# VHH binders against MCM-like protein MJ0961: the designs that were tried, part 2

Target 1, 362 residues: MCM-like protein MJ0961, of Methanocaldococcus jannaschii (q58371r317to678)
Amino acid sequence: RNEELIETLNELGRKKNIIDILSNYLISQIKGYELVKKAIFLQQIKGAFKFLPDGTPLRRDSHILLITDPGIGKSTMLRRIARLFPQNAYASVTTATGGGLTAIVTREATEIGDGWVVKPGVFVRANEGTACIDELTVDKNVMKYILEAMESQTIHVNKGGINVKLPARCAVLAACNPKRGRFDRNLTVIEQIDIPAPLLSRFDLIFPLMDKPNRKSDEEIAEHILNTHIETATKDYKILGAIDIDGITVDEKLLKYYIIYARSCAYIEENQDLYLGEFDETKLIMPYLTDKAKKMIKKYYLEMRKLGEGDNPIPITARQLEAIIRIAEMHAKARLSDKVEDVDAEVAISIIDDCLKQVAYD

## First folded at step 5 (VHH; framework vhh_enristomig)

Design B1 (from e38 with Y106S)
Fold by ESMFold2-Fast, scan of step 5:
Structure B1 (fold): chain B 362 residues (1-362), chain A 122 residues (1-122)
Amino acid sequence: as target 1 above (362 residues)
Amino acid sequence: EVQLLESGGGEVQPGGSLRLSCAASGFTFSSYAISWYRQAPGKQREWVSTIDSGGSTNYAESVKGRFTISRDNAKNTLYLQMSSLRAEDTAVYYCATEYYDILTGSEEYDYWGQGTLVTVKP
């Protein structure tokens, strides 16, 4: 166990605006979109491990859909997340097959002889990580696999004497363009989404990202380039891509350690009794909802459900309530807290409310 | 519509060589693993070789070191270079792309070509 690393991670978790700072650093290649970056960062932290009374695991992952104008950098965001951890994966729907997304069973020579071999697809390879699904379009040949994988979180193979269930408990970070390739300002956002309601309902967060040519943004990019040339000319050599947070140098390695540490809840005192040789995240004590947070989330959910009565492409259901809870848990974990407090509920509600206002109720 | 069309078969003397081709259309060729199978008269179809979407190859023990599978994604074409041919290699050779639909558990999406005959003279 590295005590100095643990001390550094705990100190980072106490810094003001740590979640905003780290989320901007995670996707530093794209300027702006701070709320989107925060949502993607929280998605990497994952919700709490929870089980129904019958032992059925509850989904701890939030699914995010980015609907972007060309040139925004959706593929850059997805590839950045896909490269973050070995268990993360990237695929484009336009080149994907059902088996490429789930699993392929092929005949190959083995040490014993010729036999059937299971090759894991994107969702299985992304187990306990994030599956980055680019160019998400209406394709009837693969849509059913995406829908089933997002709902069941298990891929069942039964062919050639092979009968096995493969875990596919992953977050989905998906991206697509609007129906006609670009957003039309004269139409509502929902009118321009070329994705069926059943698939849209599986995403906790839907972000429309519109291209706004902006002189100020261009000036910021130019200034960044100029400042980079100035900084690299200093006598003190700096590691490219590192940032300083109140005297702590954060590089990609430390960011990854922070995410894993926050995800595992190893900072919770009750977890100190775990046997070090048998680390098992499902046995960890997870942050719990406080009464104040529960009341805030319930009040918002009931208000939105009442407002959302009627035919809507994005219905307000129990899935919406579960989404708010997952994001609140992610936020509490991201600040290394053993409790989901009112501040966590406020952030979760703010993110969900922004998405609903922009997509379903604009 | 998915189509696979084999060519390049013929008669050859023992120890000779042949190159088989399979032209594919109607699907995203580069995304699928594609295999060669063969069937001798009165025998069951046997697997010969597979090449996956990444270019990794596998061979049946009976052909390993003698046959080479390759693909040209730009031409949507699969190849089988056969060398040191034996009388036992006489068969109709088929290319096939295999896909198992794991959601239904009952439907297999297998596409087979018409086959091309290879005869190694006794």
Scores: ipSAE 0.000, ipTM 0.353, lowest interface PAE 12.0, mean pLDDT 79

Design B11 (from B1 with D52E)
Fold by ESMFold2-Fast, scan of step 5:
Structure B11 (fold): chain B 362 residues (1-362), chain A 122 residues (1-122)
Amino acid sequence: as target 1 above (362 residues)
Amino acid sequence: EVQLLESGGGEVQPGGSLRLSCAASGFTFSSYAISWYRQAPGKQREWVSTIESGGSTNYAESVKGRFTISRDNAKNTLYLQMSSLRAEDTAVYYCATEYYDILTGSEEYDYWGQGTLVTVKP
């Protein structure tokens, strides 16, 4: 049964434009935003397992910030990703507390009397998954807990005889509105982001999603007119139903299996509903940079360093280079390859380039 | 200055109901877990119930299914709805808050109200 599933997954990985198709299927409720959907899909695939010589794990997760005009559907995207896997989690800063995001320490009845109990917050529950943080800028006091979780990848509790470190190695998919609720096209994007530099710099990808009034108005008016003239339909359209990819029927379950398979065999045991078997080191997708990919990424990085000369709000540093490498590795994994080739580098560069030009070098 | 003020206590017959209230001020009420404790004559204070900032509730075994803790963050008020009251529920009821800030690792003072007396007559 696993062999039949694995062969189907391998066949899917060989299909042309499989990443574009699956990323659009992942967030099919929102029309357009293909690059954003691809970035979010790749975030779910996660980067390669990397360790320093002393055994310290390197960050494999890319953090994504969506800064959007109202009505774009940011909350729909976040809730979709939060529902994708049991380990993913959703929180809105409008209702979240520092403890709710990290860990809560409270009293409960025990067999021998009252005791302190630690209850995992959003980041701990999202360990090895994605924490979806909505309305990020609504409460600046909460941001310090988000920053701490992203930096340390652990939550340390030392209270009432409890001394424990809780793992919080998760991707962050965050969303907010601009400083004044809507983008002002006469101002730079960075001037309209109400996030301190230390927190903002943790996001590999920042997508400013601006409402184009003419297009949105025209599409919504057309949709409304068409809907008011449609009494009944003979064909039922599903927004998130099964799709066909060259004779392979892909539904929600197969999409989830594909993502887990592309991630790493190391996560199979933790997802009982998606269990594919025991961990096998020979089946890990550990992508390495090819010479062509290395040259392409290096060339782009050097060009961006030249553009970053002078007073820029977001300096181009080794962080951007690491982000490109991580995304290229995610793309290679997503097509089930152990080699990061020029196609993977091109996609990673296109995603980073879009973000940097809109935020830092517009 | 943190202030907690309980109200709603009184005398009730066995099997009766009472609703206790605790008005809080001087801290960000919505961000913290708040608890009800009680102390019967000649006994130590015992924990009754806790409600977390997110609304999750916990109860001592002796009151499970009979008491309901709730909060109104807009009014900075904690409630305890008590039903099926028994003679052994006779006590002074206190609301209390205990802070733990994970970012700083600091414990704040345990703040207690003055209490409200509940008497269940045999």
Scores: ipSAE 0.013, ipTM 0.415, lowest interface PAE 7.6, mean pLDDT 79

Design B2 (from B1 with S56D)
Fold by ESMFold2-Fast, scan of step 5:
Structure B2 (fold): chain B 362 residues (1-362), chain A 122 residues (1-122)
Amino acid sequence: as target 1 above (362 residues)
Amino acid sequence: EVQLLESGGGEVQPGGSLRLSCAASGFTFSSYAISWYRQAPGKQREWVSTIDSGGDTNYAESVKGRFTISRDNAKNTLYLQMSSLRAEDTAVYYCATEYYDILTGSEEYDYWGQGTLVTVKP
């Protein structure tokens, strides 16, 4: 039965525009924002596993920040991703009860006597998944914990006989509003972002989403809402969530299978259970960077370094190079390729270039 | 300056009840987990109960079902409602805030009150 499913997934990966189709389907509740949906979809696919010569794992996840005008639907996007897999998690910085983002250390009765117990927070629970952090900028004190989790990929606890390191290797999908609640089009984007440079630089992709009246887009949004209400009133509403791709019926379950398959190419074959499978890095197929893709990425990075010298609020560093490589790997995996080719590099460069020009280099 | 001031202790008979209070000042009370500890004569301090910033509670096995910890963030006050008191509950009760800073891997705060004496006298 897994053989048949795998054949179907491989066939899907060969379909024209598969990444654009699936990314739009993943967040179908929001009309438009195709580039943002694509970036979030690629974030779920994750980059290749990489290790330093000493065996230390490198970050494979890309972090995304949505800085939006009210009403765009950022919270809807975050909650959709948080519900996608059991290991994903949602937290709003506006509500800070019962656990926080990292870890809680509390006293508790145990079989060996009363002692300290560590309870995992959002980042630890989201290990190998995505942590969706809403209202990022409402509490500045919280930002230092977010930065630490993103940098170290681990939460170290050393208290009262407890000495443990909790893995927190997750993607961060964060959202916030501009400093004054809405964008001012007469000011630069960077002047309106209320985030310290060290934390801001950890985000591979920063999307400033401004509310711009567009009659065609408004009409499409209205049509989408009206059609949703009409469809939910029919007896066939149970199948309304499925789409057809050249004769293949794709529902939410098949979309989830595709994402996991693209991520690892091994989970379905070995575990036959996408959510309960044991993770084994030695069984993963990792895409490798082709010579052509390497040359394209290097050329773009060097030109950005040259252009980025001076009074720029976001300096161009090795972090941007690593970000481009991660996104290119995600794109190759999303089309089920074990090679990062020029098309993957082109897409990654295009996304990064667009974000940087909107935020740092106008 | 961080201060914790316990009150409400006294003499009760077995099976009686007492409510202890701890008034806190000098820190952002609502952001920290706060605990009750006790120390009987000739023994080391033992943990009694903790309430975290979100209101989740934990109890030592010896007091579970008999004691109730609560907090009032508007008043910066911690409470311990004690019922079905036993001779073994006789101790000085301390309010304590033990803060673990995950950024440094060490305790940032370790503040204790002066204590309040509870005597369960037959």
Scores: ipSAE 0.013, ipTM 0.489, lowest interface PAE 7.4, mean pLDDT 78

Design B4 (from B1 with A33V)
Fold by ESMFold2-Fast, scan of step 5:
Parts: C-alpha cells; structure tokens; sequence
Structure B4 (fold): chain B 362 residues (1-362), chain A 122 residues (1-122)
C-alpha cells in the first residue's frame, strides 16, 4: 500500500469543486459541455454494488447517449474514455460486426493443437469498464444486439464445442447523429432520435448536443488551446494537460488513481484489506442513502409523476428513479464519502431533470 | 467478393529460405485472425501458423523457430518467412481465415486461398 499516494488522493477529495475540476480535466480536449463531462466522469466511478435477496445483481452502471450535431467532438469524447482504462473499449457500428460487439468463435492454434477459441467482443472486453459505441443508429440490427447485451449483462457462447457464459457488466457510452444528420431546431428532440423505445429507455442520460456557431466562443476555444501550449512549454515540467489544484499537480496517472480509488471505495477503512487479498465485491461496504437524500429523491419523483395527472403524459418512471439513485451514489463515491447526502441527491436530480427537459418537454 | 491470393512459392534447396505472401481483398483484413496451412502430397491439411489482429503469433511445433508469420495491415497482406527449410516442408501452402459470429447466427466463415507450391529438393 502506498500511504503517500493515499493521503494525496484523500486531500484531493476534500478540495472544493473537485468533481467539476476532474471531470473537465478528463475531457479537456473539448471546451464546454460541463454537465456532459460530469455525467461521463460519474459513469466511470460507477454506482453501488447491490444484490437482490435471491443473489441477482442489480445494475450499478448508468448508460449515456450523446446525440450530436456533426463537429461537436463525440468521437473524441468516446475515444478518450476508451483509452482511460484497459477494460474500456471502443467500437464504431460502421466498422463493427455483431460478433465484434459480443464475441466470435474462430479456429486458432492452441497448446493442444488447433481448435475453436472465443474472441471477446467490445462488451466482454469492457466488463467492469465502459463500452464506447460510436455511430449507434447506422445499423438497426446492431441496436437490437446492443439492447440484448445491456439487458442480460452476459454473453452466452454455445458453439464449436464451447459452452460458457462471459460477463459483460459494463457502462455504455453511446453516440449518434440526429435522424437527418443535424438537429432541426423546429422539431422536438425526441422525434429526431432514431432509436426504438426499449433501447432508448436503457439510457439513464440522453444529451442532445447542438452546434450553434458563435464567434466569441470560437475565439475563446482558440485562445485556450494556444495558451495551454504556451504555458505547458514554459513550466518546470513539460507535461501537456497537467493541472494544479491548490499545490497538487494532477496528471493523467493521478487522475486514473483517483477514479480507481473512488470506484473501489478504498477510501473506506473496512474495504482496504479486501482488495489487497481476496477481492469480493459482495463484501465491500458501499455508500448508503441518508434520510435527507431519500426524501429529496422521493419528493422529486412524486412531483414529476404529478405532471402526468389528468390528460398530461407521465414524464418519469421507476427506471428514472433508479437512475437518480445510481448517479447520487456515483457522486458520493466521487467525493470519497460513505454516505449519499442531500448534496449528492441534488446533483443527480439536476442532471436527470436537465435531460428530461431537453428530451421529453423541450 | 472475398479473395485470398498466395504467392512466393517455388523450388529451394534444403537449408534455404523462402518468403510467402497472401494478398487479401473484399473484407476488413486488419480485424481478422489469419493462418497459414499446408498440404503435403498424400497427407491431410495441417496448420502451420496463426497471427491475430493484435499481432500475437502462434506456431506448429514442427516449424517453431524456423518460420515467422507477420502482417501488413496497410497493404492487406500476410507473410510467412521460412528458413532452414527441410524436405518435409514440401507442400502447397494456403492462407485462411475461419470464424462464426455467435450473435448474428452466421454460418462458419471459411475463406481459403488457391495455394502456392513449395518444393524442397536436394
């Protein structure tokens, strides 16, 4: 155990606005979209690991869909996240096959001769990580297979004398363009999304990212890029993209350590012995909802349900309630807390509320 | 149209070297696991070497240390560098790829080239 590293990580977790700072640093190649960056950062932290009384695991991952105008940088965001950890993976539907997403069985050399072997696809490779799926809507058959993988969280291989179940419990970060390639501001967002309702409902967060040319914003982007190169070149250490947080230098390596530390709940004393020896997620102590957080989430849910009374459509379901809980847990973990407090619930509600307003009633 | 075309075969003396090539077209070469097989006169086809999409290699025991498989994804070409050739290496050499897509229920893909003859004679 490296005590100096642990103390640095704990100190970072105590810094004001640490989640906003780290999420902007994670996807620093793209200016703006602070809420989207925060959601993607929280997705990497993952929710609490839970089981039903019968031993069935509950989904701890939030799935995110980016529906963007061309040129926003959705592919840049996806590739950035895919490169973050070895267990993350990237695929573009334009070049992927169904087997490239799930698994293929192929004949190869083995130590006992040649035979059938399983080659894991993106979902299997991304187990316990994030599967980044680009250009989601270009193939309708692929969308059906993605839905099946997201629902089962396992890929069953039953071919070539091989009969195994491969885990595929991963977060999905997917991206696509609107139905006609670019958003029409005269139409609702939902009617421009070419995704079947069953698949669309698996995404906790749907972010429509619209390109609105703005000379001032473009100048600010250019200025930031130029200044970053100038400042980095003149620093004592020439690490492009490193930032300073109250005297702590945060580079790519420290960012990764922070995410792992938060995700594993290793900041909770009781968990430290578990992952050094036998790692068993069922024995981990996870953040729990406080009464204040429970009341806030319940109040929001019931208020949103009331909007469906009379002739109005109901804008929220139990799936959205579960999504709020997952995101609140992710936020608590990201600030290195063993409790999900009112601040965590407020952030989760804000993210969900923003998405619902942009998609359901824009 | 999927096509695999082997070349580089010929006659060589024992202890000599030869480089085989396989030009691929009609599929995304860089994503495929591709193998070399050979068939000697009067014998069954035997596996020689495999290279996966990431560049990891595997060899039959009879050729290990003598043959080197490689790929050039930019040129969609597979290579087999053969050294220290023996009379028993005389065979028609084929490049091939096989797979089954579990999710789509697609049948086994079995793409084979026409072969290139290698003759090792004293």
Amino acid sequence: as target 1 above (362 residues)
Amino acid sequence: EVQLLESGGGEVQPGGSLRLSCAASGFTFSSYVISWYRQAPGKQREWVSTIDSGGSTNYAESVKGRFTISRDNAKNTLYLQMSSLRAEDTAVYYCATEYYDILTGSEEYDYWGQGTLVTVKP
Scores: ipSAE 0.000, ipTM 0.272, lowest interface PAE 11.1, mean pLDDT 79

Design B5 (from B1 with A33T)
Fold by ESMFold2-Fast, scan of step 5:
Structure B5 (fold): chain B 362 residues (1-362), chain A 122 residues (1-122)
Amino acid sequence: as target 1 above (362 residues)
Amino acid sequence: EVQLLESGGGEVQPGGSLRLSCAASGFTFSSYTISWYRQAPGKQREWVSTIDSGGSTNYAESVKGRFTISRDNAKNTLYLQMSSLRAEDTAVYYCATEYYDILTGSEEYDYWGQGTLVTVKP
């Protein structure tokens, strides 16, 4: 058990604007998109760990969809998150199969003849992590497997004497282009999303990212990436430069420790690799809603219900309420709090409100 | 509506080689895992080799090092290059599409070809 590391992580959690600072550091290769970076950072923190009376785990993950013009850097964002932890995974629907995303059951020679072998797909490999799904809309047949994995959180295999349930409780970070390749500013955002309603409704957050040419920003990003590549050309993984937060040096390793620690269950030992499992000896953060936060979330939800009546393409249901609660819990956990306070509710509401105004309200 | 058509079979001496082909139509060939099976006279059908959409291959122990499965997605064609043929390789060879569909909870063999006969005679 490393008490000094734990003390450092606790101190970081008390720093002003820590979530904004760490989320920008997480995806430093892309300039701007601070709200998107914050949402993706919070997604890595996950919601509260909850169970139904029968022992079934409730969804604690928020799913994020990025609908982008070409050249925004969606693939860069997805690949960054996919490489953040061993449990994270990347797939492009352009090359993926239904089995490649869920599980492939294939034949292999055994001591007593032919046997069936299960190869875990992207969702199973991303269990307790994030599945980064690029080019989501390129193949309509593949989308049905994505929907099933997101709904069931489990991949069932029953073939050739193999009867196993593989957990696939992961966050989905998906990206695609608009229906016609790029956004048309004369059309509503929802008209340009070519995703069936059942799948679209699984995403808590939908971010339309439109290309606003900024050559200066793009040049700065390109120069940074090129310089980083030159410096780390022989390394398997690009290491982020360190930043200073009020005397604390935060590098890639400390960022990863912070994220895992902020999740409900993490174990860190000074002379061992970071453990991503659930341990009784770790700090558990099970945030609860304060009366003030509850009042704020309820008021916003009821106002949105009234606004959503009539010809609204996205109906406001209990799912949006659950999404707000999850994001508020993630924010509280990200600042290492066991209480969901008004600040957490405000951030969650602002993120949801921004998405709804861009997608659901003309 | 969907078709798999095997070809390339024939008679060959022990130690010889043959190249089997399977022409596919009516489905998105490049997205599917496709296998070769064989059925020897008086025996049950057995698996020979599988190639997935990514090009990963698997082989039955009896054919490892002697057979090579490959695919040409541009031509919608599956191949089995057979070398060092033995008398026990005598069989009708079939290609088949197979996958585990989580939506149905089962693995389906969507399509089987007509088969092509390979006879290894001294």
Scores: ipSAE 0.013, ipTM 0.477, lowest interface PAE 7.6, mean pLDDT 79

Design B7 (from B1 with N58R)
Fold by ESMFold2-Fast, scan of step 5:
Structure B7 (fold): chain B 362 residues (1-362), chain A 122 residues (1-122)
Amino acid sequence: as target 1 above (362 residues)
Amino acid sequence: EVQLLESGGGEVQPGGSLRLSCAASGFTFSSYAISWYRQAPGKQREWVSTIDSGGSTRYAESVKGRFTISRDNAKNTLYLQMSSLRAEDTAVYYCATEYYDILTGSEEYDYWGQGTLVTVKP
């Protein structure tokens, strides 16, 4: 137990705009895209553990899809998140196989002799973390394995004399280009996404990132690259260097501790002992939805249902309601709260609303 | 030290055939998926084919039915049998191993070969 660290994390969580500041710091390599960065940051915090009466865990992870014009930096975002924690993993569909995503069984020499071994694929290695899947749409055969892993949250291996079940409860951060390589602004976003409806419906958030040539933005990007080169030459890195938040120095290590602290709800006193060891999810005290937050989320959901009753490419279902609840829980955890309050609901609604209007309801 | 070394490139006429090889060393070859990529002059690198440790194969639509990827785990060698070659297949062909643990590597793929040139001329 490090009391000084815990006190620092608790103080940091009370700072104004802490979520916006930390999310920008998490992906500082890319200029702009503040909403996308916030969503990805919240994805790392994860929602509350929930169980069905039979003990089956419900999905606490929000899956995010980035569909971008070339050059936006989607691969940079994915690799940054993949490197954040040992539990996170990266794969490109251009080279990934079904076994590479799930598990490979092979005979390997060990210190105890030759034997069959399971080589965990991306989803298994990303268990309790984030699987970063690049070039999602390049191979439809691989998409079926991604869908199966997202649906089951377990990988069953029955090959080479091995019969095991491996956990794969992870968030998916996926990226792809539009169907024709670039967005056509004369077509709806949904018409340009080459993903089957069952897989597409698993993504809580879909961010279309369109290239808008802007001389000023290009100047900002160019200046950032030049400054990075100069700083590297002097052994001074700005990318993931320390930042100051009202007298608190936040570096990469403290950012990672904050995410773990928020994710585990270790800021809740009853969870403190669990923070340092193996987690028993049934014993964790989770943030709960307040009546005010419930009413706000319900009102928005019902309004979107009315809007979506007609001809819409993405029907509004209980999945969108569940997505809003997950993101609201993530936001409450990110500000170190034991309650999901109206402020959390407002942020979750704004993120979902932005995505729905860009993809389905423009 | 992981090494991948391509060979078998050369000049061939349209409709001809060529077999590329990639000799691998420094890792447990049989445990990893291995891919072929190609890069034509002035273009971005393009994925061609992948074979996993179990022998399952995938192909880019542009080469499906014309190229066959295979591996020989006893020889730590990857192959690409190319048939019905077209002018559009002219490129430097690269062997690359898929690396799943990005924390250990900074690249999407830790290891790339030097490449072998394939020229399809009438």
Scores: ipSAE 0.000, ipTM 0.132, lowest interface PAE 17.9, mean pLDDT 79

Design B8 (from B1 with S56D N58K)
Fold by ESMFold2-Fast, scan of step 5:
Structure B8 (fold): chain B 362 residues (1-362), chain A 122 residues (1-122)
Amino acid sequence: as target 1 above (362 residues)
Amino acid sequence: EVQLLESGGGEVQPGGSLRLSCAASGFTFSSYAISWYRQAPGKQREWVSTIDSGGDTKYAESVKGRFTISRDNAKNTLYLQMSSLRAEDTAVYYCATEYYDILTGSEEYDYWGQGTLVTVKP
């Protein structure tokens, strides 16, 4: 029954360390990187629904950039997220067609004659989901259009009598290598990122993932990859086995239900064999900032503003404040709460702080 | 690079049949509508038939009931089966895919093959 399922989801949300457990389960193919996995999990939960007075939706999505040495498994992480929901999508900038990221307009047969028809690209297909963009830095023209899509949250098509704006309100999970293909330990992280400041500033979280060769660690990673491969129905995707969380059996389907439920605390019509019931806006999780959480976030933001004065390559602006708020709201939603409390602020601050110190202040 | 290569043209008597082929490469063939056009001596290029990505077909009134367009996505090949050929069907036949890609700055991309000559002898 749907009632029993919802009771199970609510019980699951009360379990200790549920966010850590589910985020590790979501990307179990990769050993380690628990903070990165948590950030990506929270990205799937999405921020609070917010609208301008004219009904225009505000950005609720956090964008994540992975800048990695070769062999870390960035493509594995991106493909895992792209396959999580039908509204998620994957593209590699290196192999994408020109229309693969935005839209293509082609002539199609119709009953009344030939017409131009829009074929949506990755950003449009990923609307209300996640666009997984691999090899971000290989084409500077592509980066320009990605920035434009992220800024406007809309793809404009004007061709063949078609003049429409297609919604592209999606989270971006992007990955690239450093400028020289791998990190140089003698240079700062920011010196090795080949991304213009306007685009870089759109990413709420930037994770530099450096390869630290160690024979024992490399052997453990190799064993993990081999064991993961044994469990896959396809070469590029692990079919997750079930795990037990205090007597609750969690499989891939229940993980997906949990994410959908946490996004809105509302019923979803059947999609890909997922059904909780009809959408109910009165049950939306609309997290609000408590006074304690507001004070913690404000204090951290002001401290980072002071630290960021001078020659810092990444200026601290209102965008970082908005990013902290979004992540704190995501964390509150992930534990099925309509209150953003001090624990949520603390987690959001720790994630942002780790990223900023590794990229800007290390 | 996007390439289209037509074949199967030749000389045929009135009432005869020919099958044209168009081999495509350099793009995701199954995702695009592909068309046949023809150009007779001294005339403008005219549209003959289109098959879209879903397999739906459309024909010019002059060829409807006589020509059949089809595609083989596994072979990246477009076909035009022509029957009951008439003297007025004499033309160079081209396959074409038309699309507009907004990623490249709103430029229209038209890809045309070299053509294959069909001559219906009196």
Scores: ipSAE 0.000, ipTM 0.304, lowest interface PAE 13.1, mean pLDDT 77

Design B9 (from B1 with T50A)
Fold by ESMFold2-Fast, scan of step 5:
Structure B9 (fold): chain B 362 residues (1-362), chain A 122 residues (1-122)
Amino acid sequence: as target 1 above (362 residues)
Amino acid sequence: EVQLLESGGGEVQPGGSLRLSCAASGFTFSSYAISWYRQAPGKQREWVSAIDSGGSTNYAESVKGRFTISRDNAKNTLYLQMSSLRAEDTAVYYCATEYYDILTGSEEYDYWGQGTLVTVKP
C-alpha cells in the first residue's frame, strides 16, 4: 500500500549513510568509484523545481561526463542507469544520428490524405529522466545535436503542417574515451578531452577514470567478479540483489520507489508497481539553502575563483556556483529533507572540488 | 552527400510481380524512416509506402495487400515487393527520405533518388 510504503521510505531516509549505501547498491556491478556512483545517484534524484517569473522552468538536472580508459565499465554504468526507469534511454554515438537523438519525421497515410508523422528520438523519450550517451566523442557531426538538445531542452518540429515542440528536459550521463583512446599520464586531463568548450561547459561534473594497473586493485576487481559469479550460481536470495539496511530489506523495486519519492513527486509510471499517485505540488521536497550552507558554498566559490585566476581551461563562473547549489539540493532531497544543511553543502563541495582539481587545476 | 539509387523496374504483364531496390549512402540508413513514392505520366507524385527504423510499415490504400516494403540494414537497402500488378501501377518509383538539421533549423524535406520505371502492359 502507498501509506505503509511511504512510512518505510521515510524510515529508510533517516538511516545513517543512506545516500552512500543506496548509490553503491544502484551500481553494485562495479567495484569502487564511490564518488562517481554518488554523483550518478544524486543526478537521478534531480534538483529542485524552480521557475522564472514567466513560468519557464529552470534547469534542475546536472549533466555528468565520464572520460574513461577502456575496460573501466562506463558502458555498464550507462546501461544500468538507462534501464532504471522507462523515461531513461541509452544511445551510442557510433550508431546514433541527429534524428535518432532528437526526432525522425516520416511520411504516412492520414485521414486527410498523405501526411507527416513525428517519431521521438532519445532526448525526447528521456524527457524528465536521464539520457545515457555513450561514445560521445566518436562523431563530431552528432555533437551539434547533443549540444542543441541540452541547451534548448525542446525539439521543435515544423514540417508539412505539423508544428510541435517536444520536451527534452533530461539529465545527460555521457561517456567517452580520451582523445587517443587511453589516458597519457604525462599530459593534462583537459588536453585529452576532444570536446568543444560550449558542450564541455554544459557538464556540471567531469570524471576522468584512469586505469591504474596495480596488483591490489586488480585483485579487488577479480575478487568482485568471482564473487558475483558465485552468488549467481548459489541462487540464495540473501546474496542475489537484495541488501539489508538496519532491518529493512531493500531490493530493486524499493530502490526505485525511494528515488521517485525523493524526486519530490508521486507520479504515474507505466509499471503500476512504481505508482505513488499523481503529481502533487503540496508534497514537493523544495529544499531551501540554510544560512550555514550558503556561507560554506560562498566561501568555497570565492576561494576557487582566486585559485583559478589566469588563463585556465575551465574558468570558474556563476555556472559552477549554480552546479554546487543543484548538487547540494539533490543531496538534501536524497535524505528526504527540505533544508540544505552543512552536510549537503560539504558533499556538493567535495564532489565539485574533486572534479575541478582533476580537470582544471591538475 | 545523402544519395538514394533505385533499381529493379521494368516491363511486366498484369498480375505479374517485381521487386524494387533502393541503395542508400551518405547517412546512417538503419536510423531513418524511408518511403516509396510513384509518379505516373501527367499525374502528381503519390506516396506508396513507408518503413521506419523499427520496422513498422504503412501503405497507401491503393497498394495495401499487394505491395510489401522491407529493409536490410546490413546492406543499406530498401525493398518494395510488388505483386498482382495492374495497369494503374505504371509509374516511375522513387525512394525518399528526409533531412532535418536541428542546429540550423533548416529542413530539406525530401532526398529523392532518380527513380526506376515500372510499366504494366499486356
Scores: ipSAE 0.000, ipTM 0.275, lowest interface PAE 13.4, mean pLDDT 77

